# VHH binders against DegV domain-containing protein DR_1903, part 25

Target 1, 288 residues: DegV domain-containing protein DR_1903, of Deinococcus radiodurans (q9rt62)
Amino acid sequence: MIAVTTESTADILPLQLGYSGIHLLPVPLGHQGQVYSERELPPDQLVNLIRTTGEPARTLAIDDEVVARTFEAALQGSKSGRLVHVASGSRFTPHFEVAARVAGQFGVRVQVIDGGTVSYALGVQALHAAHLADQGADFGQIARALAELRERTLLTFAVESLDFLRVNGRIGNVAAFIGNWLGLRPLLAVEAGEVVSKARVRGQAAAVRTLLSATHQFQHQTGETLRLYCGHTIGGEGAAEQLQGQLQAVYRDLPAPLHPLGSGLTANVGPGVVAVLAFPRRFGLGHA

## First folded at step 4 (VHH)

Design C14 (from D5 with T98A W104L S106D P108E F109Y; framework vhh_8k46_1)
Fold by ESMFold2-Fast, scan of step 4:
Structure C14 (fold): chain B 288 residues (1-288), chain A 122 residues (1-122)
Amino acid sequence: as target 1 above (288 residues)
Amino acid sequence: AVQLQASGGGFVQPGGSLRLSCAASGFTFDDYAMGWFRQAPGKEREFVSAISWSGDSTYYADSVKGRFTISRDNSKNTVYLQMNSLRAEDTATYYCAADYEYVLGDYEYDYWGQGTQVTVSS
């Protein structure tokens, strides 16, 4: 079996880590010169820290030595002596570049895939890779399957503020949505490895309706039954529950579970975020 | 006709300061976001800073954060770029630009001014 690694910011749940055997590269968090792990600064404490200080938190680069140590640990658990690392999109973070550089020390034993995305969209790629590896897939089969999954993934979300993306240098193509507006929520998506602007909407109900419409359009375009997730950061719970209810009304027999998003993502998008993640049901994630 | 007249460039030693000005005419200045861009010899034009139509929001490229400050005076139809702690790497022709849509970052703006040359050398 090929071992699988990804980043702590992939928002994989503890139970899923347990059954998949995925090893995480720890992405450190920075706030006013202090460095934290995601475990040391969970989302509620992170948001309180930002609110009390008025200063944003950041995700930091991973040291080459930490990457090498993580790869060595994962390889020790690998029956095939091989490892696939699924990195956050190379246009979002330096993590792909660092992982690819360190992988050079391991020759053909370690392969690095540019996941082209972030958060649980990255997490589902790692989970699918682990599922395929458990079924005896080789690197080429895993790489092709993840490329197909990336092409058939919807990740769209509403933020309360673009300041968090701006401070972390991830505003890129969303700059057109920066400005002074009252009560408007930017509607963003991850497309072709970049954050893109989709709409500006007024209020929670309009944001939820737009996410629902994006899901309907995506389902129609793919022609497949979807797996659906309602993602949220601290403060986005109510919007995510409203989205879940509306998805369940339309897709009666499909689960649309709430998925809490971690501190690394919260640092980059802020509190109050609601998201939809959708992809074809055939991309298995292991145990139900 | 729309005009954006950039000025204030010149020669300065590393660690020095310069203030660039861009005087606007031919459009409703206080309805437009303003930006500064630069182009170094042999390089592509890059975004430096932008300010909203009201002056309440600003954005800076990572390379200039903490050193440069953008501001505007709508009563004078002028945008400014205060450049402190200048480095050799800041040597470039600096351009001001106006955009009706508040588009920040490395995007095409509606109107462009002529450049003003900044040279940071010992």
Scores: ipSAE 0.000, ipTM 0.096, lowest interface PAE 21.1, mean pLDDT 84

Design C2 (framework vhh_8k46_1)
Fold by ESMFold2-Fast, scan of step 4:
Structure C2 (fold): chain B 288 residues (1-288), chain A 121 residues (1-121)
Amino acid sequence: as target 1 above (288 residues)
Amino acid sequence: AVQLQASGGGFVQPGGSLRLSCAASGFTFDDYAMGWFRQAPGKEREFVSAISWSGDSTYYADSVKGRFTISRDNSKNTVYLQMNSLRAEDTATYYCATDYEFTWGDYFDYWGQGTQVTVSS
């Protein structure tokens, strides 16, 4: 069985880490010259620090040594002596390139996959990889399955402000839309390994309606039964609950669990975010 | 909001059996996975077992596979762990968990009191 690693910013929950055996590569957080792990600076405390100091928090670069130690630890638990690392999208972070460089020191034992996404969309890829590994899949089978999952994933979210993406250097092509956000919430999506702007709406109800509409369009395009997740950062709980209720009213046979998003993502998108993550249920973490 | 109340622990001799229960409240139980962790004194918390939201998929740590069985009753918002062929190394405080809310760090309030299992002759 192949061991699986991914980043601490993949928003995988403790129970999911437990049953999957996934090892996390820690992505450090920075605030006012101090460095924290996600455990040392949980989302509520991170938001409080931002609000009380007026200074942003950031995700920081990963050291080669930390990557090497993470790979070594995961390999010690690998019965096959093999490891797959699923990295956040190479167009979002430098983490894929660092992981791929370090993996070179391990020869054929470590394969690094560009996840082309972030947050729990990345986490789902890692969980699916762990599920396939538990079933005896090899590197090629895992890579192929993750590529298919990546192409059939919807990740759409509403932010209160683009400032958090800007400060972290991840605003990319969405930067062109700065300057006309008065009273409007940007609706963003992850497509082809980059963040794109989809809409601008006023208020929570409009944001939730737009996420619901995006889910309906995705369901129609895929023609498959979906796994649905309602993601949120601190302050986005009410919007996520509203989204959950509306999704469950339309897709009565499908759970739409709430999924809290961690400090690494919160630093990059800010508080008050609501998101939908959807993908065909056949990829779904061992429960089809 | 989330409350997880584990019960059913006690003292047993090696080879004995116990059934743990976890009563859950404060969230839509049917939509989330449930599971069990354990922690012995001076040791890290370790995964024991998990069951998917539907009950169709179950997971076990290698150390308990074939001896423990996890199940759930969605009508009662309860998850169970049937523990057979108990060994001295199964001695620990057992905690139930869910993937409803993200919790990192060692927050006993979230995990509840747990239930103590002692396997000794």
Scores: ipSAE 0.389, ipTM 0.727, lowest interface PAE 2.9, mean pLDDT 85

Design C3 (from D5 with V103I W104D G105W S106G Y107S P108Y; framework vhh_8k46_1)
Fold by ESMFold2-Fast, scan of step 4:
Structure C3 (fold): chain B 288 residues (1-288), chain A 122 residues (1-122)
Amino acid sequence: as target 1 above (288 residues)
Amino acid sequence: AVQLQASGGGFVQPGGSLRLSCAASGFTFDDYAMGWFRQAPGKEREFVSAISWSGDSTYYADSVKGRFTISRDNSKNTVYLQMNSLRAEDTATYYCATDYEYIDWGSYFDYWGQGTQVTVSS
C-alpha cells in the first residue's frame, strides 16, 4: 500500500517494475558534455561509445526538481498516500542526500532509506520493500526488514580495471589496498556501505572460483537457503554463465539467474565484470 | 539468444475474447517470471500481467483485473493471456516479457519481436 521508489541504477528489470509497481528516479549519464538517460544509452552502446572515443562516462547528480516530480508521481499511485524511497548508499553517491532533502518538502508522507549499496543489491531492497508494502507493512517494519537484509547480503564482483571506479570518484580505500598489478583482476565486495578489496586473481576461471568460494562461505555463515543472482556487464557474459553453472551444480534447487547490469553501473565498474549477489530467500521479492 | 514469439492477436468486437500465446526460447524458462506489456498508439508501454516461475503467483494491472487471466505451460515454454470482455481501450500491440530480458543486448527497455496486435472495434 505504501508506494516504493528507487534509482534507475538499481538494475531492476522492466517485468519486475511492472509487477512490483516501483517507480524509478532517473540517474543521468554524462559523456563528453552530453547528458543521457539509461534508455538513450543502453550498455552495449555505452561500452562502444567509451571504446571509440577513449573517454569515460559518468553518473551525474539528480536535480531536486526531478526528485520532487518522481515522488509526486509515485504518491499519486499510492493507496495509503505514503512513499518509501530506497537510495543508493550515501557513501557511494550523492543521491541519498538529495532525496532526503527533497523528501522534507513532503513531510511525513515520504521516508528515505539509505540502502548502503548499489546496483541490483539496491534493487533487491526496493523489491523486498514493495513486497512488504503489498502485505500491509508500515514504514517501521519496512525499515527494519531492509536493515536486516543489508546485514545479510553478499555482493562481490571481479572487475577488469579499477580505472572506471577511479574516474567516477568511487575508488575510495580500494586504491590503497590493490596495487596496479599486471594481468590480475581485482575482486571487490560491498561491505558496510563501502567497496572493499577481497583478492586479486588471474583469469576468468580463478575469478569465478573465488566468487563461488565467497558464496559457500556466506551460506555457512548465514545457515539459510539463499537466493542467488549472477550479475554481469558487457563482456562478462561467459564468466557469469560459468558461475551460474557452478552454483546450480552445488545449490540444486536454486535458480541462480543471470542478471545483466545497466549503463549506470557499467559506467562505474566497466565492461567484463562478473558478480554474485546472495541473500536469504525469506527476503521475498513476490516470486521467491 | 533469447527469443519471445507472441501470437494470437487480431480484430474483435467489444465484449469479445482473444487468447494470446508467447513461445520462449534461449533461456531456462522454468526459472523466470513471464508477463505481458502493451503499447497503444502514442502511449508509453504499460504492464498488463505477470506470472511467477512456478505459476503459483499472478499479477494484474488494475485496468485488466477480473477480465484477463495469465497462465503458463512450463513443458512447452509458453505463457498465455486469456482476454475476456475486451474494450476499445485494450487496443494495443501486446509484448511478452521475462525478468531475463536483457541477456541479448540491444536496448535497455526493448522487448523481443514485433509483438501481436489486438484491435477492439466495431
Scores: ipSAE 0.406, ipTM 0.743, lowest interface PAE 2.8, mean pLDDT 86

Design C4 (framework vhh_8k46_1)
Fold by ESMFold2-Fast, scan of step 4:
Parts: structure tokens; sequence; C-alpha cells
Structure C4 (fold): chain B 288 residues (1-288), chain A 121 residues (1-121)
């Protein structure tokens, strides 16, 4: 079977890592000239560090050596001698280009897919790839299935400030919204591998209402049973709980669990974020 | 209160078979992925097998592939581990664990009490 790798920023569950066999490329964090792993700076400590110093943190490029070592380790566990790497979107991070460059050293043994997204939206692509690989799928079948999942994924979120995307160099797609707008929360979405601006709303209740409306429209458009996640960074818990309650009131048979976002994504979007992730339930580890 | 009750362990000779059961109560079983872990004396706890909420996806550690089979019965709120061709190195305390399939986290949501498996001549 084909082995699967992705990035530590994909926010995959520990139990899911255990049974999927997915290997993670560690994405390093930088703050004031110091380099940390995500384990050394979990989200609460990262946010405290940002608040106490007044300085943002950044995600850093992964060294080619680390990528090569991770690919070698994953291939040792591969019965087919083959590996697929699912990378965060090439328009968001340098990780796709680094992985593709290193993969060239392995010939046909390592194939790299541009995941076109970040965070657990990337994580579910990797988990779906692992599920299909376990069922005997080849690379082409996996690539096509992930392309379909990307097209049928809703990822939309409200940020407190665009400053975190700006200082990490990820603001280009939403440059028109640069700066803090008094009482307004930018609503952003991931569409076609890019962050796009959807709205500006006043206050938490309006942000939650907009995320709920986006989910309703997406459910109507797909006509399929969805998997739902209420993502948040430190400070976004209350908004995420409100979103969860409203989703569960409407979609009574669908779980809508809270999903705290990891340090890598927190560095890029900041504290106080609330998000919805939705896609057809047939994707992921439980269905294919 | 949440409970995961593991049973079915015991003494068996090399080449023998055992079936472990984990009976769950106090939560919506159908929303949870279930897994089996084991810990041998002097070793870290290691992953053995897992099954998705629906039973459609199963995964195994390389050391047990082809010998162990995980299954679940959602009508009985129970997960099973069928262990065939047992070896001395399979001797361990076996734990069942539950994790809400859509939840993230560094910890499993629920852990069962262990059941001891001893493989010896």
Amino acid sequence: as target 1 above (288 residues)
Amino acid sequence: AVQLQASGGGFVQPGGSLRLSCAASGFTFDDYAMGWFRQAPGKEREFVSAISWSGDSTYYADSVKGRFTISRDNSKNTVYLQMNSLRAEDTATYYCAAEYEYTFGSEYDYWGQGTQVTVSS
C-alpha cells in the first residue's frame, strides 16, 4: 500500500494518526529569532507569547533534509515502496514547492499533491488518501478523489484582524481588507486554492450567523450528508460554541464538534478566530 | 458516567486465539472511532488496531496485520479484537479507547480498563 505524509499544521487527531499511519513533516515556528516546534509552543503558550511580547510568530519553511528524512521513514513502512505527500496549498505556503523539489530525488516512489488548502481541510485530504491507499487505490485514483473533495469542501472563517496574515506574507489575496476596521470582523473563505474575502460583519453574533448561512447554502447545493467542524483559535471558543449549538439545532443528526486550531495556523490567522469546515461525509476515513 | 469495559484476555499457548471485547456505555457509541492499544512490561503503550464509527475503515499495526481483525457491532455498543496465531511478543495488557471521530485533540476522549493477554508455553 501507498504510504501517506502531510504537514504538522494539518491538525490531524492523535487516534487518526495512530491508525492511518500518516507521517507528518514538522512545520517550525519562529518568534523573535528563536525557532520552536509546535510541541514546544502549543496554542495557549503561543498566544501568551504573542500577547506578552507584542510581536507576531511566523511559520517557517521546512528544511530539505527534514523532508527527505521524513519521506525515507514513511517509505520504510510502505509495503508498495510508494508514497503520496499531500501538501498545504501552493498559494498559501512554500511547503508544496519544497516537497515537490525533494520528491524529485525519489523518482516515481514519491508523488506530491497540491492540497489547495490548510489546517484540518488539508488533514481530511490526507486521511482520505490513507483510507483509499488502504483499500488498494493507486496514485491516480487518490489524486482524482482528493481533487473532488477539494471542489466539494466549504472552509470559511472570521478573523479578528488581518495583521497576522499580513506579517506572515499571506495577505496578498485579501490586500483590499488590510488594517483593523472598528468593530468589523472580516469573513474569509478558501476557494480554488486562495483566501478570498466574503464579507465584513459587526460583532460575534453576525459572524456566527454568516458562517451558519454559508453552511445552509452549502448543504442545499451538495444534497449530501455533511461532516461539520467548528474550528477556533484561542479566544474564539465562545463563538465556536455558539456556532456548534446553532448547527446542532438545525442538523440534529450531524455532529458539529469543536476543533481548536494548532499553533501553525494560529500564528497565521491570530487569536479569536471561528471557522466552519464542511464536506460530504463519504470523504475521510469513515466513508469512501 | 462513561465506561469502556474490556474483557476476553487470558492465558494462551503460542499459535492460539483469543477474542477481546470492549463494551461501551454512557456516550453515543455510533459517533466514536474505537481503537485497541497494548502495553507490554517495560515498554511504551503501542497502537494495535482501530475502526471508524461506521466500521467501513480498519487499520492495523504492521506487527499484527494478517493475524488480528477488528470489528464493531453498533447495535451492541461493542468493539472486538479477534487475535489469531498469537506469539509470545503479543503478551501485554490490552486497552480499548474511544475518540469522537470529528473531535481533535492530543488525548483520547475515553480509555477502558485493560485486559491482560499472556502468550506462553
Scores: ipSAE 0.000, ipTM 0.170, lowest interface PAE 17.1, mean pLDDT 83

Design C5 (framework vhh_8k46_1)
Fold by ESMFold2-Fast, scan of step 4:
Structure C5 (fold): chain B 288 residues (1-288), chain A 121 residues (1-121)
Amino acid sequence: as target 1 above (288 residues)
Amino acid sequence: AVQLQASGGGFVQPGGSLRLSCAASGFTFDDYAMGWFRQAPGKEREFVSAISWSGDSTYYADSVKGRFTISRDNSKNTVYLQMNSLRAEDTATYYCAKDYEVEWSGYFDYWGQGTQVTVSS
C-alpha cells in the first residue's frame, strides 16, 4: 500500500483522517507577525481576530523541514515504501513547488501530484487516492484516477468580498472586478487550476439559486449520480442550509451534507461564503 | 423518526473506567456509521470516535487513542464507547450520532441526547 499525504487546508474531517491514514502537511496561518496552526486559530476566532484588528490573515509557505518530517512519518506507515502527496493547485499556492522540491530528497519513494484545486475538492482527491492505495493501486493508476476526478469535479462558491483573495494573492483572473461590485456577491468557480468569475448576484437567495443551477448543469453533463457537499465559512451557515434544502428538493433523497470550511480557506475567501462541491459517486472516499 | 439514546455516564475517579451505550431506532442501523462526540462546558463540540456500518473500521481522536474503544452490536442496534484511564480533561457531555449517508460519508446529521461524564477526585 502506498501512503497518502495532503495539506491541512484540504478540509478533511478528523473522522476521515482516522480511517484513511492520511498524514497532513500543516499549513501555517500568519497574522500581525504571529504564526498559528489551524487548530490554534479556529475559524470563529480567526474571523473575530480579523474583525477586531482590521488586518487580514494569510496562509504561509510550509518549511522544507516540516515537509520532510511529514513524508518520513507517512513512509513509516507504507508497506510498499512509497508515498503519493496530493498538493493544492500550483497556480493557487506555493505548496506544490515546496513539496516537489523536498520530494527530490526521497527519489522514487515520494511522488507529488498537482491537485489543481483547494479545500475539500483537494481533500476528496486525497481520500480517493487513499481508497485506491488500500485496494492495491500503483502510482500511475492513482495519478490517472485523480486526473479523471479533477476533470469531473464542480467547485463553485459565492463570496461576500474579493478582498480576501486579493490580499492573499489568489485573486487571479477576477482581479479586474474588485472595485466595481458594490452590494453584489461574486460567484466564482475553480476551473483548470484557476479561480474564474461565473456571475454577480444580489442577496443570499440569488447566490443559492445560482449554485443550484450550476449543480444541475453539471449533473446533466456528467450523466452520473453525484456526491454533493454544501461548504460554508463562518456566517455562511444559513445560505448553506438553504442550498442543502434546494439540492435535496431537486435530487430527491441525494445527501448534500454541510461541510464547515477551515481557517486556512477562511483566511483566503473570507466569512459568509457558501459553496457547492460535486463529483461522481463512483469516486470512493474509503472506509478501510 | 430517528432516535438515539445515550446512557452510561456518571462520576468516576481519575484512572477509572466507564462504558457508554447508545440505543438507536427509526433507521436501518447496520447501514450507517455511528460516532461519539463530546462537549465540555464553554467549549466547542469535538469528535471522539467513530465506527463503520460493518464494525470493521474504527477511528479515534488523538486525545483518546489507546484509552477509548468504540464497538457496535448490530443485532441490538447499539453502539458502545469503552473509556479507560479516564482523565479530568475527559469531563464532558458525550453524544452519539448517526452518519448522514447510507454509505460512509464521515458527516453526522442526527445527535442523540447526551450523557454526562465527570472525572474528579
Scores: ipSAE 0.000, ipTM 0.179, lowest interface PAE 15.6, mean pLDDT 84

Design C6 (framework vhh_8k46_1)
Fold by ESMFold2-Fast, scan of step 4:
Structure C6 (fold): chain B 288 residues (1-288), chain A 121 residues (1-121)
Amino acid sequence: as target 1 above (288 residues)
Amino acid sequence: AVQLQASGGGFVQPGGSLRLSCAASGFTFDDYAMGWFRQAPGKEREFVSAISWSGDSTYYADSVKGRFTISRDNSKNTVYLQMNSLRAEDTATYYCATDFEYVYGSDFDYWGQGTQVTVSS
């Protein structure tokens, strides 16, 4: 069995870590010259810290030593002596490059996949990899399955402001819109390893309707039954609950669980975010 | 406001049995996986067991496999942990969890105080 690692910013929940056996590579947080772990700044405390100081928090580079320790810990649990690390998209973060460099110290034992995405979309890839590894899949089978999952994933979200992406250097192709989005909520998506702008809307109800519409369109285009998640950062709970209710009205036999997003993601997108994550149900997480 | 209330712990001799219950409120219980973690004094919180939203899939830590059984009653919004053949090393505070709950270590347990299980002769 191949061990699986991914980043703490993949927003995998403690129960999911428990049953999957995934080890997390911690992504450090920075605020006013201080370095924190996610445990030291859970999302509610991080948001309060930003509000009280008026200064943004940022995700920081990962030290090579931390990567090596994470790989060693995961390898101890691997019966095959092999590890797959699923990294956030190389166009979003330097984490893939750091992981790939450190993996070189382990020879063929550690292989790194560019996940081409972020947040729970990355987490789902890691969970699927762990499920396949538990079923005896080799590295090539895992890599091909994750590539297919990546191509058949919808990740779209509404932010209150582009400022959080801007200060973290992750605004990408939507940077041109920063001055034109005042008073409107940007609707963004992750496509082909990049953040793209989809719409701009006024108010929570319009944001939820747009996410619902995107989900219906995606389901129609794929022709497959979907797995659905309603993601949120602090302040986005009401919008996520509204989205969940509307999705469950249409997809009655399919859970659309609320998924709280962690501090690393919150630092990059801000509070008040609501997101939909969807992909074909055949990409099982061991939890049908 | 998600609330998880664990109960059913107590004192038991090695080889004995206990049944833990977790009453859930504030969310659509039928849509979420449920599970159990435990923490002994001075040790890290560890995974014990999980059950899918439908009840069709169950997961167990190697240390409890074959001795513990997880189940759920969606009509009562309750998850159960049947603990058989208890050992001294099972002594811990037991916490229930759900797929959308954040557990950031002992200092950030927002979901209740757990239930204490003590196995001693």
Scores: ipSAE 0.470, ipTM 0.772, lowest interface PAE 2.5, mean pLDDT 86

Design C7 (framework vhh_7pa5_2)
Fold by ESMFold2-Fast, scan of step 4:
Structure C7 (fold): chain B 288 residues (1-288), chain A 121 residues (1-121)
Amino acid sequence: as target 1 above (288 residues)
Amino acid sequence: QVQLVESGGGMVQPGGSLRLSCAASGFTFSDYYMSWVRRAPGKGPEWVSTISWGGDSTSYADSVKGRFTISRDNAKNTLYLQMNSLKPEDTALYYCARDYEYVWGSDFDYWGQGTQVTVSS
């Protein structure tokens, strides 16, 4: 089977790492000239550090040496002697470029896929790749399946401020709106490998209602039974619980689990975020 | 079968030193980040320190920075924690843990039995 790697910012759960065999590239965090791992700054501590200093944190590029070591470790567990790396979107981070450059030293053994997204939407691509690899899929089959999954994935979220995306250079097409949203929560989505603005709403209830509406539209457009996740950063728990309750009232037989977002995502989007991730249930992954 | 066996705990006076060891078996030790986690009486688990596969990257909780040093010997499949300038608040059961690349607490996939460190005056 082909081994699979992705990034620590893909927000894959420990249990899922255990059964999938996925190896993670650790994405370092920077704050006021200091470098941290995500373990050194779990989300609660990261938010406290940002609040106390008044300065946002940043995700940093991964060192080539660390990428090479991770690829080597993953290849040792590969029966086919091959590895696919599923990278966060090349328009969001430098990680695709770094992974592709390092992969060059491994020849045909390592192939890098541009995931075109971030967070657990990226994590789901990596988990699906691992599932397909376990079933004997080749690189081309995995790449095509992930392209289909990307096309049929909804990732939309409400932020308290655009400042965190701006500081990290991930504001993209919504940069023109910074500073003009006093008292409003931006509602953003990941579409075609870019962050796009979908709405501007006032208050938590309106943000949750807009995420629910986006999910209903997506369900209607796809015509498929969805898998749903309610993502949140620190301070977004109440909004995520409200979203979960409303999704479960409509989609009664579907779980809509809360999914805590890690420190890397928190650095980029800030505290108080609530998100919905949705994709067709057929894009499965194994179980523990 | 993965096994992690801690040793080196004991009783020490404030300001004293101890070196903890963790003998790992049942997996390729050099492929994993390794951590030390502690649990004080009446408290939940607290992450202490992490070391990368080759030992070239280390990280520490703020409460122990400058006092503790994590290290590893991949040839011996052994993890170490050198603890200097020990304080009564360092009193805890210390666990060796194999982790999932920067996952904390019970998120570790394997933990040892622990070794007791008591700092008393």
Scores: ipSAE 0.000, ipTM 0.123, lowest interface PAE 17.3, mean pLDDT 83

Design C8 (framework vhh_7uia_1)
Fold by ESMFold2-Fast, scan of step 4:
Structure C8 (fold): chain B 288 residues (1-288), chain A 121 residues (1-121)
Amino acid sequence: as target 1 above (288 residues)
Amino acid sequence: QLQLVETGGGLVKPGGSLRLSCVVSGFTFDDYAMAWVRQAPGKELEWVSSISWNSGSIYYEDSVKGRFTISTDNAKNTLYLQMSSLKPEDTAVYYCAKDYEYVWGSYFDYWGQGTQVTVSS
């Protein structure tokens, strides 16, 4: 069985780590010259730190030594002696490049896949890879399945401010919305490995309605029964619960669980974010 | 210090009832959604039910609708699953889960635990 690794910023829950056997590369957080793990600086403390200091936090590159040690640990648990690392999108973070460089030390034993996305959208790719590995899939089969999942994934979210993406260098083509704040919430999506702007709306109810509309359009486009997740950063809980209720009203009998987003993503998108993640149910995660 | 402890399982005949409890410690229910998941022998984990602490968002897997009821007692930090009209296919180890847990959290201490429900004549 091929072992699977991804990053701590993939927002995989501890229960999911337990049953999947996935090992995580710890992504460090930087704030005012101090370095923290995500465990040392959970989202509520991170948001408080940003508020009290007025200074942003950033996700940092992972040390090569840490990557090598993580790969070695994962390989010890691999029955096949092989490992697939699913990295956050190469346009979002330096993590793909670091992982690919370190993987060179392991020859054919370690393969690195560019996940082209972030947060739990990356996490579901890693969970699906672990599911396929458990079924005896090889590297090529896993890579092809993840490419299909990536192309059939909706990740859309509403932010309170573009400042967090801007200071972390991840604002991309949505910079056009800078300076036109005044109570409008940008609605963004991850498409083809990039952050794109979808809408600009006033207030929480409009943001939730737009996420619901995006989900409806995506369901129509795919024609498949979906898995749905309502993501949120600190302060976005109420919006996420509202989204959950509205999704349940439209998509009867489908769960739309709340999914907390970790400190790494919070540093990049800020507090008060609500997101929808959707993809076809046939992409198994090993628990539903 | 986060800990989840599942209890209330046992052997029951088809058509019987059981009430599962999950006592949580190290956090409050104010900002959390809770879930029940189960794993039958030789099967994948299956989501059973979810509830937000305000009870505004309650969801059930289709096969348990009308038979199972999820609820919370916030004063006791306890999640419940009332199971009625139990069927042999409900036989599984049942686990509770908290949706607001962080990566590297303390859930590791309850992995491999849970409460066994066996429905057999």
Scores: ipSAE 0.000, ipTM 0.125, lowest interface PAE 18.9, mean pLDDT 81

Design C9 (framework vhh_7uia_1)
Fold by ESMFold2-Fast, scan of step 4:
Structure C9 (fold): chain B 288 residues (1-288), chain A 121 residues (1-121)
Amino acid sequence: as target 1 above (288 residues)
Amino acid sequence: QLQLVETGGGLVKPGGSLRLSCVVSGFTFDDYAMAWVRQAPGKELEWVSSISWNSGSIYYEDSVKGRFTISTDNAKNTLYLQMSSLKPEDTAVYYCATDYEYTWGDYFDYWGQGTQVTVSS
């Protein structure tokens, strides 16, 4: 079977890493000249550091040597001698370009896919790839399935501030939203490999209602039964619980689990974020 | 071919002690940092402790500091976890793992089979 790697910022849970065999490419964190791993700066400590200093943190480029060692480690565990790496969207981060360059050292053994997204939306692509690999799928089958999953994924989220995306260079077309919006929270989505603005909302209840509405619209557009996740950064727990309750009231037989987001993503979007991730349930994640 | 085999688990009463061992084959400790991770019934995986190949860097999860001690015997390719003052909350399957690039619990590969530790009266 083909081994699978992705980035630490894909927000895959430790249990999922255990059963999937996925290896993570560590994305380093920077703050005021210091470099950290996610273990050294977990989300609560990261948020405290940001609040104490008044300075946002950044995700940094991954060293080529770290990428090469990650690929080699994953290949040592690969029965087929092949590896697929699912990278965050090339329009969001430099990680795809770095991974593609390093993959050249491995010839046909390592294939890199532009995931066109971030966070657990990227994580579910990697988990689905591992699920298909476990079922004996070849690279072409995996690539086509992930392309279909990307086209049928909703990732929408409300942020407290655009400053975190701006500092990390990831605001794209939402740069025009910066400034002069007292008390309004931007509502953003990932579409066609870019961050796009969808709305500006006042308060937690309005943010939750808008995410719920986006989910209903997406359900009508796809016509399929969905997998639903309520993502959050530190401070977004209450909003995520409210979203979960409202989703479960509408979609009674569908779990809508809370999904904590890690330090890498928190550095890019800030504290207090609530998100919905949705995609058709037929895209299996390799658990029982 | 890399292989990790955990032993030493069992049933122990609260306040008791237990020593877990992990024998590695197909590689030597000078190639990898090593870790202990655990999974309690119905809960997610939790990192417990990590140690570098030269034993110069040792880290513990906050709830086990002062109660657990990680160590290696490089000549025997064996990793240990000495557990004392055990609590019912320590009940879990314990795994040894290689700690890729010395990330100290962030990313693991080459997991072992696991050994069950049950702390109950």
Scores: ipSAE 0.000, ipTM 0.125, lowest interface PAE 20.5, mean pLDDT 82

